# Designs tried in a protein design chat: VHH binders against Flagellar brake protein YcgR (ycgR). Part 47

Target 1, 263 residues: Flagellar brake protein YcgR (ycgR), of Thauera aminoaromatica (c4kar8)
Amino acid sequence: MAELSTPSPASPAPLDGGRGDELEKFTLRGARQILQLLQDLITHRGLITAHTGGGHSFMTAVLKVDEERGRVVLDPSPDPQANRRALAAPRLTCVTQLDGIRIQFPLVGLGEGQDKGRPALFAPLPAEMLRLQRREFYRLQVPLAHELSCLLKAEDLARKPVEVSARVIDIGAGGVAVVVPTGAAEFVIGGTLPACRLALPDGEPIELDLEVRNLNRQTQRNGTEQLRVGLRFAALPRAADTRIQRYIFKTERALNAKARGGL

## First folded at step 19 (VHH)

Design NA5 (from LB5 with S31N)
Fold by OpenDDE, look of step 19:
Structure NA5 (fold): chain B 263 residues (1-263), chain A 121 residues (1-121)
Amino acid sequence: as target 1 above (263 residues)
Amino acid sequence: QVQLVESGGGMVQPGGSLRLSCAASGFPFSNYWMSWVRRAPGKGPEWVSTISDSGGSESYADSVKGRFTISRDNAKNTLYLQMNSLKPEDTALYYCAREFYEDFGPWFDHWGQGTQVTVSS
């Protein structure tokens, strides 16, 4: 009787793909710390974006922490469809801020019910909460005056290779967000775009692989649709990482100087 | 310090109109996507609308589509929400929020104290 080794539950996907080790120092795992942070979110009426996957998200807030039952109570969305998606999702990725610090935490095992006669969502307390304080996780909004572009190597509907020049709207150590015309290419969440080229102002484009993580449709004023694409850097070379960090640092400094009236 | 200050809220009858404003300071406003979010009493927060950094792209919740218009004046560091054909269900505290878009999707890293909109007969 071969003991079918029950596959160890797949370790929850890291909150940030590929930087697991770096994020550990910013990850709260202590029960007391987690409870306190959740309580702080309640006190400050933190607006939380909960991502259900597939490019879908909804707004929520922590209503209550039930320590006795070991659960968090969340506001449901006014959109029933969003709630259905949330309940169907194996995991929620919750993102918010407290005192300007980005907070991320996963919720699993979401259920619906009532709290004090009102509809509510329930989840077990998160096992971990990420509190990002350091600049290394900073996301820079790319200035319009200093446009960055990324040449995406993708496929069209016919699976023909296409190259799409995308405007980079934000950049961080972990990836970029870009905008592309709708229909320029077919993007699949979880798919890899190989040998893309990120153009930085300080030299030759950086060749890198990008993983599609999120898709979001936007409408332009002229009625055309635009797609925002969240991309993760896949296996970023150290030299490339350094260049990206340098760019971010330099640009941020310049922006802050300008904001202070120094430029 | 990043500051967002909402204004323009008030009481209006059903079918009426309001224009909300959000004064932004402490950051390069023109570089950021901005959003409106609302929270009605006893309900969860709801995304309302987003506008791109340049103002060239917009998105709306289905609940407000065709009635609300988001706009911005980057020279004035101001975000606007024109609300027409207001309904009682639009009654909420409206927040101006700075939007980020990362690999996991959109999120808000700053928002104001909100401005109250009340639609009642």
Scores: ipSAE 0.853, ipTM 0.959, lowest interface PAE 0.5, mean pLDDT 90
Fold by ESMFold2, fold request of step 20:
Structure NA5 (fold): chain B 263 residues (1-263), chain A 121 residues (1-121)
Amino acid sequence: as target 1 above (263 residues)
Amino acid sequence: QVQLVESGGGMVQPGGSLRLSCAASGFPFSNYWMSWVRRAPGKGPEWVSTISDSGGSESYADSVKGRFTISRDNAKNTLYLQMNSLKPEDTALYYCAREFYEDFGPWFDHWGQGTQVTVSS
């Protein structure tokens, strides 16, 4: 979870339509199912990350569901600025887990008020909720020893072309996340980086167009700043997808074998 | 099974210090970015701090910056939070959380039961 004080970049682009089709089988739209899932989140004290767009988010939880009024009641943030951003946002993307299953749902029409004398946020019940099996949308956390990298073709502060070799921290079918030193290049959420090169161990680097989806600043131990950049594959050729899936599969198998002490 | 077990909480006077620990098991701990999240009595959860997989970078909420230090020992599968100059508003249940990153940003797919920190007297 990133520093919430970062500048408000452009809102994240929506999920790809092809991924939207895959998500349909995991989407709950029945009112009864939605109410029960929200109640389960209350019962399990689910820690929810609410994304307000522009790289900003805050932590929340469902306090209760009000079936009679058709609304959900949420904890406000202790940070007043986070609450102001949430109330100004046209939409929240709420994400949490229940028994290791990713739960995701939108909230619109967020308002501020009180619930039994306690500050609270209110929204209409979501029209849909996702219960995503993690296996279906797996993101491999890349082992440090692999030193997996992606060569980014970006621009510096002066708008001149630069190439930045960035360590890949996670990889999935939809994209990668990388780390770069702050100031190595300028990134804009929604911007594209054409002809980047992803270096997988098993052959020539893959040439990919990447779209910047999220920016997150971190402080390194030496006091300098580092930027975590969420990147979506703009298009993923089938051959490139196959190589990425192979890397993920082989790495997961190796991690499982190491955990058992096997070869 | 992924397991995160927090410890090291307790009662302390204002201005005091505590060190929290989180023992991780059931997953390759060194591959994951890790966070501390807290929940004060009667309040919603609040993100506290995040540390990278290697421990080479970290970030903090403004409310704790300069007072708290996150760290990790990948050989021991343990996450730490050193808490100095404690204030009554730091009273909370502190959770150790495992982070995933998506195109909309980070979220947590697992957390522990938490360890209680109480700053009073």
Scores: ipSAE 0.772, ipTM 0.918, lowest interface PAE 0.9, mean pLDDT 85
Fold by ESMFold2, look of step 19:
Structure NA5 (fold): chain B 263 residues (1-263), chain A 121 residues (1-121)
Amino acid sequence: as target 1 above (263 residues)
Amino acid sequence: QVQLVESGGGMVQPGGSLRLSCAASGFPFSNYWMSWVRRAPGKGPEWVSTISDSGGSESYADSVKGRFTISRDNAKNTLYLQMNSLKPEDTALYYCAREFYEDFGPWFDHWGQGTQVTVSS
């Protein structure tokens, strides 16, 4: 098995902004349950996104479970660099769905090899798998018409303070994703943006600290570039959490009413 | 419930063109970023392209950049992939996928059955 030697540059945070202890009731740890779930992913040809940290990921699938050796066998990426990152990563966060239910599991100790003449990646069976059936752990995709925004207190290339108004594209209990023009500021994965302001439709903007978790570049139709920035809530006051959950619930109800009674 | 139905696949010669469609239903399509993912015979899945919720921005895998164009029509709840200058390596089952963006980055929570594209002489 390849050495799991690439340390995380920072301590890992809970999945949903301090909700890690709430996830325990959705965590499967039984060996038989894990084997059955992995087999179901094989049978349903599940499309898995494997995240290696630092904003990098690749697509994969479970080829088989080698119960005798206690290993899971995965498709390698067609991109050799993605495979090298995967082999160097201390862990992979694998995420997919089965029957509309989010499935997430870590893999540690990834190695490379062959399976019946086919290139493959190998790892010990995961010790745990998440099956997230509850809507409170999902990310609301913000309707375009809401024009929800977050004022980011960031820095330019010269490390001078700048304020950037960013459109919020999704929001959940653990954070937001926003879009910004690429020239607006410098963002560093792992960096903290203190005292940002999230503008919800009711009340005063919420002051909160954000941590940059992921950066993704997109090209706009006018040829300019835009960043999609994944932001985690660093410390979320109770009142802020309540207002965010209220917005999500109210918007979700409105979207559901439109879907059922519209046409 | 959530449904994604791909169509427009077929057989085409190298250098040819093909346009894929994906009909979406059961969710507010215009609120979601959408992607195309492909799976070649005997190989693992590969991300192809992603388009923003508004259709105003896009990204592509290096292997298809300059040859493929993703687009969407939010009024018709339809995602498209225009594929030009097709190569035998593009032979695959193409899936329309709905994207979420988490702390660890994007992932897909739904995809369709796929439409087959075969590039051969």
Scores: ipSAE 0.771, ipTM 0.914, lowest interface PAE 0.9, mean pLDDT 86
Fold by ESMFold2, fold request of step 23:
Structure NA5 (fold): chain B 263 residues (1-263), chain A 121 residues (1-121)
Amino acid sequence: as target 1 above (263 residues)
Amino acid sequence: QVQLVESGGGMVQPGGSLRLSCAASGFPFSNYWMSWVRRAPGKGPEWVSTISDSGGSESYADSVKGRFTISRDNAKNTLYLQMNSLKPEDTALYYCAREFYEDFGPWFDHWGQGTQVTVSS
């Protein structure tokens, strides 16, 4: 029943360079726009999640912009290991929000030093920043009562086929996130899970290929461990996309009606 | 309008305990994974703990494992952080944050104003 696949190389994370991606229209490249947006993050004391790759991240904030030197100054993590990962990473993917709008930007060439006697991280100003309208790229947080699931066709530690039924915790146009018991299967970032089956309420399960993009470990209440897996849809067929968008639209409408009537 | 309001901070002696609360409104709280993030004086922000939407799973930073317990009451739209065996290094402004999980990993699209915890020796 399980089909083995060769993991594909991880695609470079797009910073929305405009190749057939709807995100290009939300990409800011003007120096003035970038400086103003960074200043707004400073003013609003924005909390930034900086992703270093390999499923690792740390929290930071922009302390200041040094326009004269062309660099941004960031808080270091209190966790020394997070700082070492950040300094070793070829690129940080920084993500935060302003007024509920997702702000995302790359930092490269990260260095360590001091700012006014305080430890700090430094990087050249980003060449681009993504300012995503929240509504257009809303990823639905799936209500618990829906019990949405996805059957994953993966491999165990011995490279043998295994099927894992995983609860879907969120879903959007580009993918899903699921939870699975740790040890139920082996996942690698960049790996492909072919012929998985997404169960939506309105018909037969959708067969689709998934790429593993992120792994995040959690502890269940019974003391066992659970893995949160971020999955990207590979080449989603139009019919499948239509069914997913219908589910998202119907669910968002129902949630909005509840929010307007009070929680 | 999404709102997160933290409370329960204060001054406490080393070894003491506090319980933080976060009141959520304006969104379906039970659909979201929630986190605590803290910012100590002179240091960058630090992730503290995350709890799943159902409350069935959680994770903790190494610095707080065994001392802090995250919990939630979905009927009351409230997130909690029980903080035991407090140390001076736990002194920080504590934020309640709403989490999204994308293919690149988690990020936070909303957080409150924070509640101050001060552990005075």
Scores: ipSAE 0.761, ipTM 0.905, lowest interface PAE 1.0, mean pLDDT 85

Design NA5 (from LB5 with S31N)
Fold by OpenDDE, fold request of step 23:
Structure NA5 (fold): chain B 263 residues (1-263), chain A 121 residues (1-121)
Amino acid sequence: as target 1 above (263 residues)
Amino acid sequence: QVQLVESGGGMVQPGGSLRLSCAASGFPFSNYWMSWVRRAPGKGPEWVSTISDSGGSESYADSVKGRFTISRDNAKNTLYLQMNSLKPEDTALYYCAREFYEDFGPWFDHWGQGTQVTVSS
């Protein structure tokens, strides 16, 4: 009976995706600022996606801020299984927006109970909230016409090396999201894909290591399934980072120009 | 400015059908994955469905599988949700939302004012 070594829970990714120094100026740590931002989320009925890890997430909203008890009250999911996963998770990564500005914050120590006779989730107030005001930190949706791709070095079920050409759908400074046919390779959350090749339109592919962080199954119209894979850049060379940023900025400018009728 | 405007909601009897629409403007609609989210009275919000940028792939919550169909017309910058076999449990405010997918997973950076769907006898 080979003890299947339970893969060590992947350390929660830093909120900043390893860009801590660059994002510090956008990180709120003041208690009053945090309280105000949470209150604003209540006022504007902000839709929050809470990520529990393992490729799972659920929708929630802030119901109340209890300053006296130092806790935030959240709507539970109508899905009991999602709530169970949330309660079992060591950390929630909550993501939302206010006035078009991305807001991200962690919650730890989640519990369940009742608020005014209604089921609710409770957590201590977040220690920090990231408010990204600048577009340079936004994720780019890759235009279909660009045909951006990433050659993934992965393994199949038999642990045989396979190469999969994946379409890149989203790209940012921290990583890429790709789509692959189901069964093309086996992906393990927390696993590393070494020596992958990201193809940008401006030159030779960039060789880089990718960490699998999220998986999401989709169904095609023909009934076949595909997988969205969230990938984080591992150790990204500075030159590669510069090229990626350049591509993002160039693309955004072009899209904006087109939207304004200039192209 | 990014705008999403939901419409098509109303009152319908159990077993009935509705078609929701979402008019998108202020961004290149065809480049984005889009989703429907709903919030019932006294309950937390829940994800309903997502469709890819090209409309080639879609996903659904288990609660609506087989009954709801998400679609889009990129030429019209419009997202749709066909809802069949409606149940009282489907009563909610329905939001159209623009979806991103990052290393941590999906999230929504914009949504509309919502359209009310009420299923009652």
Scores: ipSAE 0.896, ipTM 0.970, lowest interface PAE 0.5, mean pLDDT 91
Fold by OpenDDE, last read:
Structure NA5 (fold): chain B 263 residues (1-263), chain A 121 residues (1-121)
Amino acid sequence: as target 1 above (263 residues)
Amino acid sequence: QVQLVESGGGMVQPGGSLRLSCAASGFPFSNYWMSWVRRAPGKGPEWVSTISDSGGSESYADSVKGRFTISRDNAKNTLYLQMNSLKPEDTALYYCAREFYEDFGPWFDHWGQGTQVTVSS
């Protein structure tokens, strides 16, 4: 009876998506800065999406910062299942915005309790918070008028290799989000799709290794289901990174010009 | 500047209907996935529904599935939420939100001030 070694739970992805050196300048580690930013999130009633790492997320907000106890108090989800997942997760990845600036921070050691007689979630203060001010980390939604495609090399349920042409919805320095027909391939969170091809307008497709990080089902009006897939660049050559960044900047500029009535 | 302005909220009896609207400006609305999020008094926020950029696909929270319908008019830069068979539990401030989808999943980079929906007998 070969003990099927339960694959060790995939270590939570780094907050920086593997770009630690580049993101260090945008990372707050000072206790006072972290406290202030959390307080600002309270003041502005920031809507936070908390990701549990299993392809699941829930909405939350910071209710209180307890400096004396060194903890943050969060709203629990109205969904008990979401709260259970949150409490079971080794880490929450929290994402929000303040004044149009993306804020991201990890929470570990989540617990449940009561705050002023109401259910609440508690976590130690984050050790770091990412405040992305620069365009280099801009996430672009791909315009419908200028579609991008990504050829995914995946496997079907029988582990037969299949190629799936996917529409790119979002693109950034860290990865792409795509839409695929349900049943086109089997996607496993934490799995790697090797030698995929991202088509950009400026030349030949870029060959990339993609890691499946998130899955979300969508229903079309006609009743057909689609799958949104969040993909991380597993290994991005410098030349490819440059091309992607150039595309993002060029497209963003064009979109902004159009929005201002210039085109 | 990105602006989202919610409207259409009000007071309604259980079993009633409301239609919320969100007027978008300052960005190319048709290129973005959009969502509704709500926050009830004394409760945490909750995702309600998401619609694709073209309006071709949509998703709903289990709590509203079969009762609520999300739609959009890209020519008018407007997002809608048709709410039928309303329940007291649907009482909340409803936000229109611009959605991104990254490797970690969905998140919202902009939302409005919200519109209040109150369901009471």
Scores: ipSAE 0.910, ipTM 0.970, lowest interface PAE 0.5, mean pLDDT 91
Fold by OpenDDE, fold request of step 20:
Structure NA5 (fold): chain B 263 residues (1-263), chain A 121 residues (1-121)
Amino acid sequence: as target 1 above (263 residues)
Amino acid sequence: QVQLVESGGGMVQPGGSLRLSCAASGFPFSNYWMSWVRRAPGKGPEWVSTISDSGGSESYADSVKGRFTISRDNAKNTLYLQMNSLKPEDTALYYCAREFYEDFGPWFDHWGQGTQVTVSS
């Protein structure tokens, strides 16, 4: 009886999406810097989305930084189930913004307790915080008019290979978000979709391996359901990266020009 | 500069209705998914609803499902939240937020100052 080795829970994807060297300059590791940034989040009442994995997230905020104990205090979710998931998660991925700058940081060792008689979540101070200041890591919401698509090679419920043309809604250096009809394919978080094809306006589709990282159900006005799928580039060739970045920059520039009344 | 300005909040009795508005400027509104988030006094923030860029798809928190309706007018750069059958537990500061969706899921890169909704007898 071969003990089916329970696949080791997929190591939480690095915050850097595999671009560690490029992101190092934007990563704060100094205790004072981290503390200051967390304090700034408190001051500005930053809305934080905390991702627990498995396609789940909840909203939170930093309530307090306890320097003496080396911990951060967070608002719990009004949803008890979200809190349970958070506490069970090996890591939270927290994402927010300050002054238009994306801030991302991991929290590990989450616990629950009371702060001044109120329920609170506690975690050790993050070891690092990512502050993305530059446009190089810009996440673009794709204009509807561009009609970007990604051909997903997936499987149906019967594990039969299927191809699904998905609309790309967001694109960045780390991956894409797409929308697909519910039932078009079975997506498993942590699963890899090999040899997918991302269609960009500037040439032939780019072949990519995509990792399913997040799923979110949406309801259409007609009552049909669709899925938003967060996909990470599992392996992005340099040439592909260049093309994607070029598209993003070009589009951003065009959008900004339009916003300024130039187009 | 990206701006989101919420309005339409106020005081209402339980069972009443309100319609919130969010005026967006400084970005191509029609390209973005938008959300409502709320924060009740003494509680953590809570996601309420999200609408797609075209308005073709919506999602709601279970706590508001069937009572709230998110909509948008892209020509007017305005997001709406119709709130019906309001309950005291709906009392909160309501934020309009611009939503992104990455590999890890949704997050918000901009939100307004919020509009206060108070449901009280």
Scores: ipSAE 0.912, ipTM 0.970, lowest interface PAE 0.5, mean pLDDT 91
Fold by ESMFold2, fold request of step 23:
Structure NA5 (fold): chain B 263 residues (1-263), chain A 121 residues (1-121)
Amino acid sequence: as target 1 above (263 residues)
Amino acid sequence: QVQLVESGGGMVQPGGSLRLSCAASGFPFSNYWMSWVRRAPGKGPEWVSTISDSGGSESYADSVKGRFTISRDNAKNTLYLQMNSLKPEDTALYYCAREFYEDFGPWFDHWGQGTQVTVSS
């Protein structure tokens, strides 16, 4: 087996899902903790989604931890193109769950090789792993009946301003995801959409700046295309944050009450 | 408690068909995008198909396009996968998975125990 080498750091930083210091208390950095958590993923046969950026991902699982070499060993994708994207990516964001708890970790320096004669992907052990026990950090999946929308201030292919009304499919403390027709605007990961307007059910729309974090193309059964656009809130004012958190809390309360009342 | 219970698996000849079902409970099913994923013997997991919360859009892995159809009935809290023209390569444990999103993209926060599909002569 050849030694792993990291790709050169000449590309834009990949998207990550962290919110900086707020998530630090859920972040494991100890080598023993990381090894144990990876072993738990092996034992529970965790289904991992590995994000390579640009709206691309593949599914994988941890096959083993190679403590002697300081590496994690992963299943390759059955899709050769997904493997090529993973090997070219400067960073993978791996996300899964254990017992309903979100587990997230970055992998850098991914390489390919053989493990006991079988194809495998290898990476150095992650330097950190997120174990997010608090459901309130998860994005709320917006009920269809709420018809939440966000007016995006974007640019077309010719770099001219356009406004796009997009349905909000989820919302959390750190951002939203929306669906928009593929040709309605050009979105660039890392790009900023200033002065967008988020329409909540009550009150006036909230003006906020958004950063494009992820793009995911969807092909409908009839060939029509649309994008899921993952958006992060930039510098959210306190009043806007309060209204968003109130919407999330009220909606979760209503969904829980309906479930209890229906039981 | 969130539950996803797959059913409808079985043994079938190559070229045959099966319809999988996934009964969802303990959460507002119609608010979530849902997926099928599979794990073949001795292989890693593979995404198969995703359907939007309303059922208005779907996507498929290249390996199943034209043969598999995902659908949902939000009134019955049920996800379906119609599998036609089955091949031995489709032999796998099939999971129903609930999708969440973050700024990096979608991920799955829950899946069922799976239902076994075996395609053998």
Scores: ipSAE 0.767, ipTM 0.912, lowest interface PAE 0.8, mean pLDDT 85

